# VHH binders against Flagellar brake protein YcgR (ycgR), part 89

Target 1, 263 residues: Flagellar brake protein YcgR (ycgR), of Thauera aminoaromatica (c4kar8)
Amino acid sequence: MAELSTPSPASPAPLDGGRGDELEKFTLRGARQILQLLQDLITHRGLITAHTGGGHSFMTAVLKVDEERGRVVLDPSPDPQANRRALAAPRLTCVTQLDGIRIQFPLVGLGEGQDKGRPALFAPLPAEMLRLQRREFYRLQVPLAHELSCLLKAEDLARKPVEVSARVIDIGAGGVAVVVPTGAAEFVIGGTLPACRLALPDGEPIELDLEVRNLNRQTQRNGTEQLRVGLRFAALPRAADTRIQRYIFKTERALNAKARGGL

## First folded at step 7 (VHH)

Design N11 (framework vhh_vobarilizumab_d1)
Fold by ESMFold2-Fast, scan of step 7:
Structure N11 (fold): chain B 263 residues (1-263), chain A 118 residues (1-118)
Amino acid sequence: as target 1 above (263 residues)
Amino acid sequence: EVQLVESGGGLVQPGGSLRLSCAASGSIFSDYDMAWYRQAPGKGRELVAGITYGGDTSYADSVKGRFTISRDNAKNTLYLQMNSLRPEDTAVYYCAAEYDWSGPLDYWGQGTLVTVSS
């Protein structure tokens, strides 16, 4: 499935058998809880990144939950190739956020058809959904209005130095996710990008060393392809950490206030 | 849920070979990219090799040409074939399933000890 070479070597130290035991605390297995969470994703128009394996994903959304048939209806990609990858995949891993809480769930047995005359993807309701309500797993979705960017120091296809201004889509205590046009630069998982510059809305850009954690070719809602790059903060100074946490807190407060009082 | 269990470590003489395996106990996510890391006593963790679900591989310079990473998705098993082993390869070897900030969370195994000594 993978056209782009994308090994994923960058992970933290062992957790005495991994994160599985801790994640059980946050796993929803009740049918009512799963239905409620899926409905919340619909109500909040939550965008979902559906991972189809081999470093490929596409943007989707839950269109509805069909309780009688026990299935979820998803918005297909306008890119036929992304839909073909999804249908061929043994499993989709769906990742989204709701009010800063990471939500992840598997879909198995994906099919295609129509819903009210429109193309749709269908899958049985997931048997479980992960709802991670912990600070270290929290990732703020960056508002587009903030125009948050990170200037990356990388190499192009010819291995020549290149600077790429990447849009920051998610930010947390341990890193950022950015998007770049496919082919704008070459990234090596586990490699360090030195002296990158994170531009927050106030103050001077923060100079950071960033470790490449993951690469994913993501088909956007408009059918175009972007490379999503997960980047870990390496050697984060306390002053930089404080500024990042302040930005996250301030933005959360503003988003929460707007959600309760605004349209 | 992903539980990773490494096996195949042991004591081997310089120039010898070992094959490490990493198997899930329970469910593994088929869309995880996998990697082998190692940590020598008193040293930090380092990447050894990575493999995508589609089979694209990468290697650390120190092991390139000597080690081969592979996966069997039908058996939910990751392998590391280690040839021409050196004393410097002595370490605990860890299996990892990887994430990005928008993707699935990372998981680590508990490790398997490889000792290269006469």
Scores: ipSAE 0.005, ipTM 0.210, lowest interface PAE 10.4, mean pLDDT 78

Design N12 (framework vhh_vobarilizumab_d1)
Fold by ESMFold2-Fast, scan of step 7:
Structure N12 (fold): chain B 263 residues (1-263), chain A 117 residues (1-117)
Amino acid sequence: as target 1 above (263 residues)
Amino acid sequence: EVQLVESGGGLVQPGGSLRLSCAASGSIFSDYDMAWYRQAPGKGRELVAGITYGGDTSYADSVKGRFTISRDNAKNTLYLQMNSLRPEDTAVYYCARDLYEWGSTYWGQGTLVTVSS
């Protein structure tokens, strides 16, 4: 085991920016997405740990997004020394969580001023924001080579029972997303699919009930349509939960080791 | 949320032994790599020992052969058995979870170990 980063015991460690290639798929760069996420942090009064470097951090929050001036307004620390450290830092690394999702973003060019007559800190809008689900909510993109499938017990267009073998495209602690051939079955958001069978590489298929959470139709390059179905685990025995989490961890570990090839 | 609570620290004479425990909360303790770190006064934290979800162990050269890391997945508890303690082992010992997929580690609040005659 390699030596890990040594974060301050007072604050969660920021994610390593050197893992940019691995984290790219979790990085938001669209202006609308960034603005919406910042607005969600305001709406939910999300507390942010702002790391100023040298093992120092302080607690803040986004008070406002000023789209016209392209900047965020932050709540200053009640500790004047923390604010001085923040203003002297070349960058802040901001870390927060929203509904189990880890959010991290850089702020560069921090200044001080006033908002509505009160002291405030401000910085240009971040060009990127990292959004990672917590381990319990993380969704692993399933490698095609694993040929993971779920046998769905659904209904056809005439409401007759049908069994469909669907390819699992992502998997997490709370559910799976699958692709289904167009016309193979009918799905209703909120509907339950009983006694489906999830095939993991190691061991017997897991029998479980799935609830339909979302539907998305995609047109492939060859002109055929596929339906992507998001499915929640309605009830999951401890042994099944353990097997699913072990698969996710093992696969993530293997993918991360491969992505860091040569390190 | 991950919560890690260490216990078992105390004052011990050189050559003595202590067993540290880390009680973890979180539904999937058995699927995470876990580690013990320590921090001496005025120093940065250093990795002492690690254990993978599969049970493979690794140790810092300074403690190899003296310390043993182990886990009890049924109890969601991580252990560090420390034998042949030396004054230089004096530190606050921290339990940590390796969030490998995120590249970060969560820390417990620490337990103090003092090795003094």
Scores: ipSAE 0.000, ipTM 0.100, lowest interface PAE 14.9, mean pLDDT 76

Design N13 (from N11 with E98G Y99P W101Y S102W G103E P104S L105S D106E; framework vhh_vobarilizumab_d1)
Fold by ESMFold2-Fast, scan of step 7:
Structure N13 (fold): chain B 263 residues (1-263), chain A 118 residues (1-118)
Amino acid sequence: as target 1 above (263 residues)
Amino acid sequence: EVQLVESGGGLVQPGGSLRLSCAASGSIFSDYDMAWYRQAPGKGRELVAGITYGGDTSYADSVKGRFTISRDNAKNTLYLQMNSLRPEDTAVYYCAAGPDYWESSEYWGQGTLVTVSS
């Protein structure tokens, strides 16, 4: 648990805000900066993972910033239980990424109501937002079309070895985040998964050891729940590191080129 | 381990055409942006054309409509098709590769001379 005070690059887990000495230089507190960043998230259709505590989160998005009322309007989950958990939480920690930059902010005082006759969640504007423009925090969101998977060597409830094919949802220099099928395996934070196989496009699977750094049960935009596992590269061979970095670089450049593609 | 080798330069008359090639050794070609630069005697090096690894192209105003940059990732080769050549196109042409050809070129070729004269 102690190691979770500093999240792995492989984990979408929130940064600890309690001792923010090193994070202060990345913290935005200007009202205009906060409003501009939230508007950028709307413009770029940024998906937000909202952490409700107890290892639970749900996918949301900022639908609108109401500057006059000083609040954000969020897309509610189609799962009523996820919304109930969010409303009961004393604080949501929202994590997202914009153009490779990790963004994190708290929301306190979440309420429910309607916007234009549709159900919505409301929260006061955050007083601060973290914007981390550092290579070590960079996470490439894996395009669904790439169908990246990682074959995990894990254990079931009886500590019996099992192999689980998990979908890779993000990847960085330090690890991956994966979606695991419900009931397929048990994970322990700090546990090591040996000889896992990461499938990248154009090549044989990469064999590597992974450390479990984060576990999160996430309610998706369609209301279904999934287990997200943050995995750190425990020992990364040089050739594997090169292939992973090339995949990240190539994919990010292709995404940037499409975004800059002629009007 | 990475080397860029230009070829296809030579003497051509005004209005003529040339195709330059840049052969890349090593396994980075498909992951890098590529570009053609040129340098005339007594002048600084200027960007002529660039192509991202995804295939998006950009051209200097002086060559738009006359030059075409392309790449063949299977052959690890960059091309510059030069049409309607002018005396002011006379220069040493350099191939370059980097993460972003506008900001960072890690690798440079030795250059190939193009002379446009009657």
Scores: ipSAE 0.000, ipTM 0.088, lowest interface PAE 19.8, mean pLDDT 78

Design N14 (from N11 with A97T Y99F D100S W101Y S102D G103E P104G L105W; framework vhh_vobarilizumab_d1)
Fold by ESMFold2-Fast, scan of step 7:
Structure N14 (fold): chain B 263 residues (1-263), chain A 118 residues (1-118)
Amino acid sequence: as target 1 above (263 residues)
Amino acid sequence: EVQLVESGGGLVQPGGSLRLSCAASGSIFSDYDMAWYRQAPGKGRELVAGITYGGDTSYADSVKGRFTISRDNAKNTLYLQMNSLRPEDTAVYYCATEFSYDEGWDYWGQGTLVTVSS
């Protein structure tokens, strides 16, 4: 229920920009580097989570970069309320990944209009983009074909135990992000979910404790809302850590090889 | 499978220069941050220099002004130009991705030995 401002390493929530010195070396400010990175997002059809404030976000994508007008064109949400929140926001914080690299950038001055006769959102090109490839911030976007799930041991609104099968949407060394059906369970930020079961493609499910770090109601590109839950690994056993890292590494290699035509 | 292969090490006199190369295969080299590490006899691994996929560089204080890291994305190759070499630069030099720091998988090369002595 609670919408939280503090992100976890496993959450797609924005990183704190006030970490200036630590993040400075990962910040792109060159106009050509920014244009190249935005074009790479277009080429790879990267999905972007745009945070509009108040714990709300929606999924979008960069449709094109309009270099002549100095702006980006974004895919609007099918949910009119999500678009109204975005247009009312003083700033969007956009978070995405490209081949395991976390990319985060602000958009200020969002407007609406049309691109080639289709509804579109647009904003001036960002002055900076964070590009971060570090183990503690790395997240693999889980391929849908892997059908990766985590059986969560949670509570309903009456505080009765419930088990919820949640789809894993990203995974890193520090945790997972999952999506849960609306109303399936109540989550308390800082609460621990004991003895959850993470199902990897090979071997027995991994039994582990998860800490709730982030809650976000995300409007999907089809206009529906899902609850996205950021979960941190608590007291992760060495063997489980090894299996998770092996899955991440193996999957990243396979995705990279596929993207490069079998490099 | 991703492989990193270092070359260019050797014996050099103090004040001399060497260029190390690291050839990457089986990966999207241009999308990875790369780094050079070294390990001197009886010591742990030390970060020497890093370079982002965009070309931004960083250096350990012990090598600033003497070493230059660079990359050629068209050749999937990372370089370390080492000038004004000192005996304390003697080490096995490894290239690695930032994601793969001390991973125990083959994102670390076999290393190339640099010996600085008279």
Scores: ipSAE 0.000, ipTM 0.123, lowest interface PAE 14.9, mean pLDDT 77

Design N15 (framework vhh_vobarilizumab_d1)
Fold by ESMFold2-Fast, scan of step 7:
Structure N15 (fold): chain B 263 residues (1-263), chain A 119 residues (1-119)
Amino acid sequence: as target 1 above (263 residues)
Amino acid sequence: EVQLVESGGGLVQPGGSLRLSCAASGSIFSDYDMAWYRQAPGKGRELVAGITYGGDTSYADSVKGRFTISRDNAKNTLYLQMNSLRPEDTAVYYCAADTWEYSGLPDYWGQGTLVTVSS
């Protein structure tokens, strides 16, 4: 049997204003700043996950900012149902990452039409954009070539100890996101995985206690299921913090140098 | 504005059952990971049970097999079914929503609902 549609990869959950005072200092409301940030997303071809509510989201991108008409032009989903959900939604929450900085903004009043003869979605320019430069929100997408892994000390369904080598897909000052095969181990939100080993390219594995923060099941394009696990550094020793920060900084600089065509 | 409002707490005898509900404002619920935390007198807040926006559930060892977490996205409501209650389950129970994996703390907290397990 053939799949008529494939599920999109699970997206990071939106960050909303319940932290009001803390988030206010990261909220851009200046028209010029908003326009510049949207243009940066166009220039870097930043992919945006647009959350339509009800656990649904689709992948889009800013195609153009139309200052004359005061609107943003978005790439529609190839899935007609996703586009219908978006148009019916009272609000879209758009989440993206640019140079490791989390960007989040609402779009209200989404419409459909055409841009230069091609289907497009339109929305008024957002009145505000969240740009999180906090150390704890920074996420480096780990290059596949680095083969970064974390050996997890977990338990199986029968509560027997099991070790699972998990691929690290992103890393920040506060934790890592890893991918494991479905069924490889049992994870409990808030549970601690003691003495896990994070393998960085520059030396011996770092021994860390990790706290499970989030669990997501994803179906990949090849039909295999994977479990995405968000893990917080429960107690980060200074030496480990330094090594993780150096890895992030070094990798980011190398990626930026390659993007600029330098060495 | 985002609000989480708990209900269903009260006084119950050991071995009894109680069902907690948490009503979430507006559009927050279906895109967020939800959890129940509790805080006993003189103790810190601890995670009791969690449910992701994808529906995966997890439980603290002390409540596994006795408590069940569930969500109704159409009603923007989170539930905690508590069975075989013990005096050690006495605590203020908090509903929480987390929108960021590495936050270390939930983004939103309810005001709490008191559960007392005693005579």
Scores: ipSAE 0.000, ipTM 0.127, lowest interface PAE 14.4, mean pLDDT 77

Design N16 (framework vhh_vobarilizumab_d1)
Fold by ESMFold2-Fast, scan of step 7:
Structure N16 (fold): chain B 263 residues (1-263), chain A 120 residues (1-120)
Amino acid sequence: as target 1 above (263 residues)
Amino acid sequence: EVQLVESGGGLVQPGGSLRLSCAASGSIFSDYDMAWYRQAPGKGRELVAGITYGGDTSYADSVKGRFTISRDNAKNTLYLQMNSLRPEDTAVYYCAAVSEYWDTGEYDYWGQGTLVTVSS
């Protein structure tokens, strides 16, 4: 029952400003891009957590973008105290998600008024918006028909070398998740599995060093247990990265074609 | 309202070169992955090359080392430089803008296509 692993939209906490250089490549500064993204939030009725500082936040939404006045119109909180805190704050940090993509932007100079006779909050258009749409956070759910596998080089309970063929259930730019029968091998979070072999369609298996990132034991309805293992690519050569990205892209396109064409 | 318009197709001899261009409207170009697909007469569409908005590239095995995909985000233009052309490269070439798999409610945008014929 694997779920698509997207960037954690469940955490409304703002990302640390100390990561500014790392996040620069995901930051939109073009006026047209910012306007389009804000319109997408309106279209999808995106719920926004607005952080006012001091551990305070409230739920809002973009009601409209007023390009003539260079401002966004936000839905006020039903709590008057939350609105007062927002108006007194030097900056709001707005966090939301759009289809699993994390979006974060600052608003400075919040004011209050009315829009079409209803209470509203107003702020100048943000100068930047963070959009985290990284393939290393994206996980393609591998179609069962592809029979994608990874040969893991691990150790058994007696610390003896063992090779385990594991079914790949999801794959991204940063790693794979596999399922292994319980007891087939021992895994330690942070441990490295050297020289594992990832079998992709249309080529020789890719030899990879994998780091164990997470473990999840699941009992199936028939009473059998399986272990889900999250594995990170420890050091990925460019040629291997290109092949993995090509598989992801090609498979996404095929899945999208089936969804549209009903084939 | 997004439009993709291809140009640069034509007739070329085996071993020759051709450069395809795709002009895109709006912010879609800088925000989306772009790709070139091709379709030979009577066959399905196949991916030729892809490029992310960040510039990372991917190629079909049949064109690797011969074709180069590139983009100019300032000009909203996608390119495909095709070298060492072979008769089996004969196809209609399509420009596409692609959403990521988790984007629900979004659709791929496709151009009208440009014909490339490689023959002696």
Scores: ipSAE 0.000, ipTM 0.101, lowest interface PAE 14.8, mean pLDDT 77

Design N17 (from N11 with A97K E98P Y99E W101L S102W G103Y P104S L105G; framework vhh_vobarilizumab_d1)
Fold by ESMFold2-Fast, scan of step 7:
Structure N17 (fold): chain B 263 residues (1-263), chain A 118 residues (1-118)
Amino acid sequence: as target 1 above (263 residues)
Amino acid sequence: EVQLVESGGGLVQPGGSLRLSCAASGSIFSDYDMAWYRQAPGKGRELVAGITYGGDTSYADSVKGRFTISRDNAKNTLYLQMNSLRPEDTAVYYCAKPEDLWYSGDYWGQGTLVTVSS
């Protein structure tokens, strides 16, 4: 055999859904695959959370792929501070979902300018994109109309018990991501929140223990800041697992029907 | 935080079998996705087999049909049953709780050496 395979590159620093050694098989490095995936994000108007480091992120979207210049065009944040943080960052880690599949990719060398007279952010095309295809990594983006909430039993800065009703923004087999106003409670990565209550449509709240896995201060498209908290299900009962899975599949079917019907 | 200790490695002849064990402590094992990796001399670390907390399994193409990953949640133990061993299976085998969308960073054991030779 004359041809040779290169060893896998080193993994980046740990982040929400960051790449470990086991995730190399889900990493796309072919130029055509990268271009196709970016075009799919444009076509489906996929919202992207761009992590700028230091626990900060902002919401963006790919507006255009400039294949001739090898660049992506991104929607800037309405918050000037978020844009300044992004431009100052040595690397952005972009996280999004397409049909429930987690997609992550780095952007290096972010710049600012104009596209057709409107402010825009520019970055070279990523050399790699992570597309997680395993069922355990599937996360459903919760439709706002469902008004899913989770009552969190947490502590304030003085370590006093506090109950926070948090909006569920995504849900999977292993946990949920929730949004809380900045300062509503104190969260510690690795900490356990006992006896929280997950409210699904059409049923009694599910009582479960949640483990804090990640924290991110996110600047929304409207310029407001929110704390995004990633929470893992601890020792999930079978009945609860069944209800969560039914909700995910039912919602996925409804979303897929809308996409296919063009409604 | 998960602490992982592997055992069961050793010298075995081609065509033989070994069962590797990984004892997990610290955090609740039954909630974690777990994996076995290996690193052969002069090669990079590669995923051998994975098992989710729900019991779904995955295997590298080189070991499909020969290796079986399993878990015993009551004993907080991960297993790798290795059958029809070949010289190219010679490696240090690592138990891992890999980084995923819910957990930052990988947790690794110290490894256990498997040598397949006559």
Scores: ipSAE 0.000, ipTM 0.121, lowest interface PAE 14.6, mean pLDDT 78

Design N18 (framework vhh_7zox_3)
Fold by ESMFold2-Fast, scan of step 7:
Structure N18 (fold): chain B 263 residues (1-263), chain A 118 residues (1-118)
Amino acid sequence: as target 1 above (263 residues)
Amino acid sequence: DVQLVESGGGLVQPGGSLRLSCVASGFTFSEYWMGWVRQAPGKGLEWVSDIEYGGSTGYADSVKGRFAISRDNAKNTLYLQMNRLKPEDTAVYYCARDTYWESGLDPAGQGTQVTVSS
């Protein structure tokens, strides 16, 4: 009767159970590969969502890799509560994305201290890192300029029906993550939101049923908190699936074309 | 061992038509989005058209209404029917497989030259 993990909707739920053999092909266990990938995250100044459990996460970054001491140095949250939750957690699940590739790794034994006179969090180097290239697991970070939204059919705190327009922050083959205005609605993991409407740039809104898969209050780098909701597509029609995949493909291609000067 | 072999290019007068073909091997063709990209002399790569495995299509505004993309999954073949050709359509045309995680469409072939002039 275990519940689903409660990762940040800005970062998809950790992949486990039932996919062990498939994920082995994408798991890096070599010390040099792990060091190189962590260094790539430093070079690209990539933001990492660190899940502390209990539906909480915070935004961090790898500041450096200390090869001599076998550890990573992380940027602490400006929110002291987030740092206390992280230090109390038995493990962090770190999720990020590099050039469209999902990267996920555990950190165990988090401590605090200073690096060059500044507060820092420390953890031993991870023994493994997941680097997932499969299209079906990819999540497109939705450009703000696209103003992508989903009209949710939910209940408020008084259990009255309410319609909430939520900003879509990421989208994949299996679902979306949205930001919900504070206090606008109540969500229950495993609950179904019927007849929601996903607005894509081309054509009429897609009417679909959504299942709540995760809830997370994420503390941003500036210390503010927002509610992010991870939603799974339920009973998705093939035509809707095609439109969603086309949007993801064309958006990613357009972003990549800017770097290549034409495609 | 992915292979894409383009054919059907040539010299044609403005207003003419050409049909490009691309034979694919080394992967399950029916499961991939496929497309056409082109490169005009002295310019970068330009996306022309794509087609989803189930047949849904997309086109660049510059070719919409003139070009038609299609696929034959039983023959592992992608097609581009090019009608009402213009001098600005002059380019090398590449068949491409969707490499979504690797920066869009991957033109793995040598391409086929299309020249529109008179």
Scores: ipSAE 0.000, ipTM 0.142, lowest interface PAE 14.4, mean pLDDT 78

Design N19 (from N18 with R97K D98E T99G Y100D W101Y E102F G104T L105P P107Y; framework vhh_7zox_3)
Fold by ESMFold2-Fast, scan of step 7:
Structure N19 (fold): chain B 263 residues (1-263), chain A 118 residues (1-118)
Amino acid sequence: as target 1 above (263 residues)
Amino acid sequence: DVQLVESGGGLVQPGGSLRLSCVASGFTFSEYWMGWVRQAPGKGLEWVSDIEYGGSTGYADSVKGRFAISRDNAKNTLYLQMNRLKPEDTAVYYCAKEGDYFSTPDYAGQGTQVTVSS
């Protein structure tokens, strides 16, 4: 698929339970709405992070919706182990974004086979899809051209302090997701990384304390693995919050202007 | 509860001016980005302008150079100064506490009608 040759977009970790009542109003259950949203993901070439459990995920995409058989057709991972984990999982939690809106849905009963002579994964159409339009769930996919980075202060395998420059793949009001090479540092969920430095395009790096919220080993389209780390802003200064929000809003406006008429 | 109350709309001739106001309550006004969105008859919401706490502003290309957004954090009030109004500016204007993105406002007010005609 030539359409999948672009760098993988950011995909945040799945939302935790305990918010069921609040999330219900953002849940799509109509068959037509679900079909339309899946078609929108196809037309906009939306890359999906499929979580298989145990902190594992892989990048996929919806290739086709088979309405007659009530199935979605997904692009398999080039990593056979990622496909085996997916097929063994009782469910996949799929997370993606469309125009900055977080979309999350379950797939149950994954199988494998062929579509038009090519390997494919198949799953029944989801009965529901979550579409989050709230500020606290908004995550901007960082354009690769912005080269957004965060210098992390962590520990290596020998518990020696190490600084790792990580690429920021998404950013929101509450935190960032970053990519680090496998083995560059050790991260512990709930651990605090003090005095990290977030580099935005304009101005000096922002010094931040970050809390590790999630870890995900991600298999890329080319079969390589990278570690995606979800980081919460532990103590966000007012000036830093303003600069981050300004960056998000300016970038969103530029992307919206491009969509409406081309920049 | 979040409340936004717009005022200042009305009927003006092309080339005229209006100043819109929005009084906010129920949240810490000074901590949030605020903006204006508008909806012309039979059209969807269109982002017009926004302003951050520190005063940095953004404008839609269609209004840049004619409109000026400002805020008074001590009074929890947002303003939009509209100059050199055109018939195309005719719309209901909504004060918005921006949540997701500019075409989908979070906690928009009841709106104030602006009509530009001769």
Scores: ipSAE 0.000, ipTM 0.195, lowest interface PAE 13.3, mean pLDDT 79

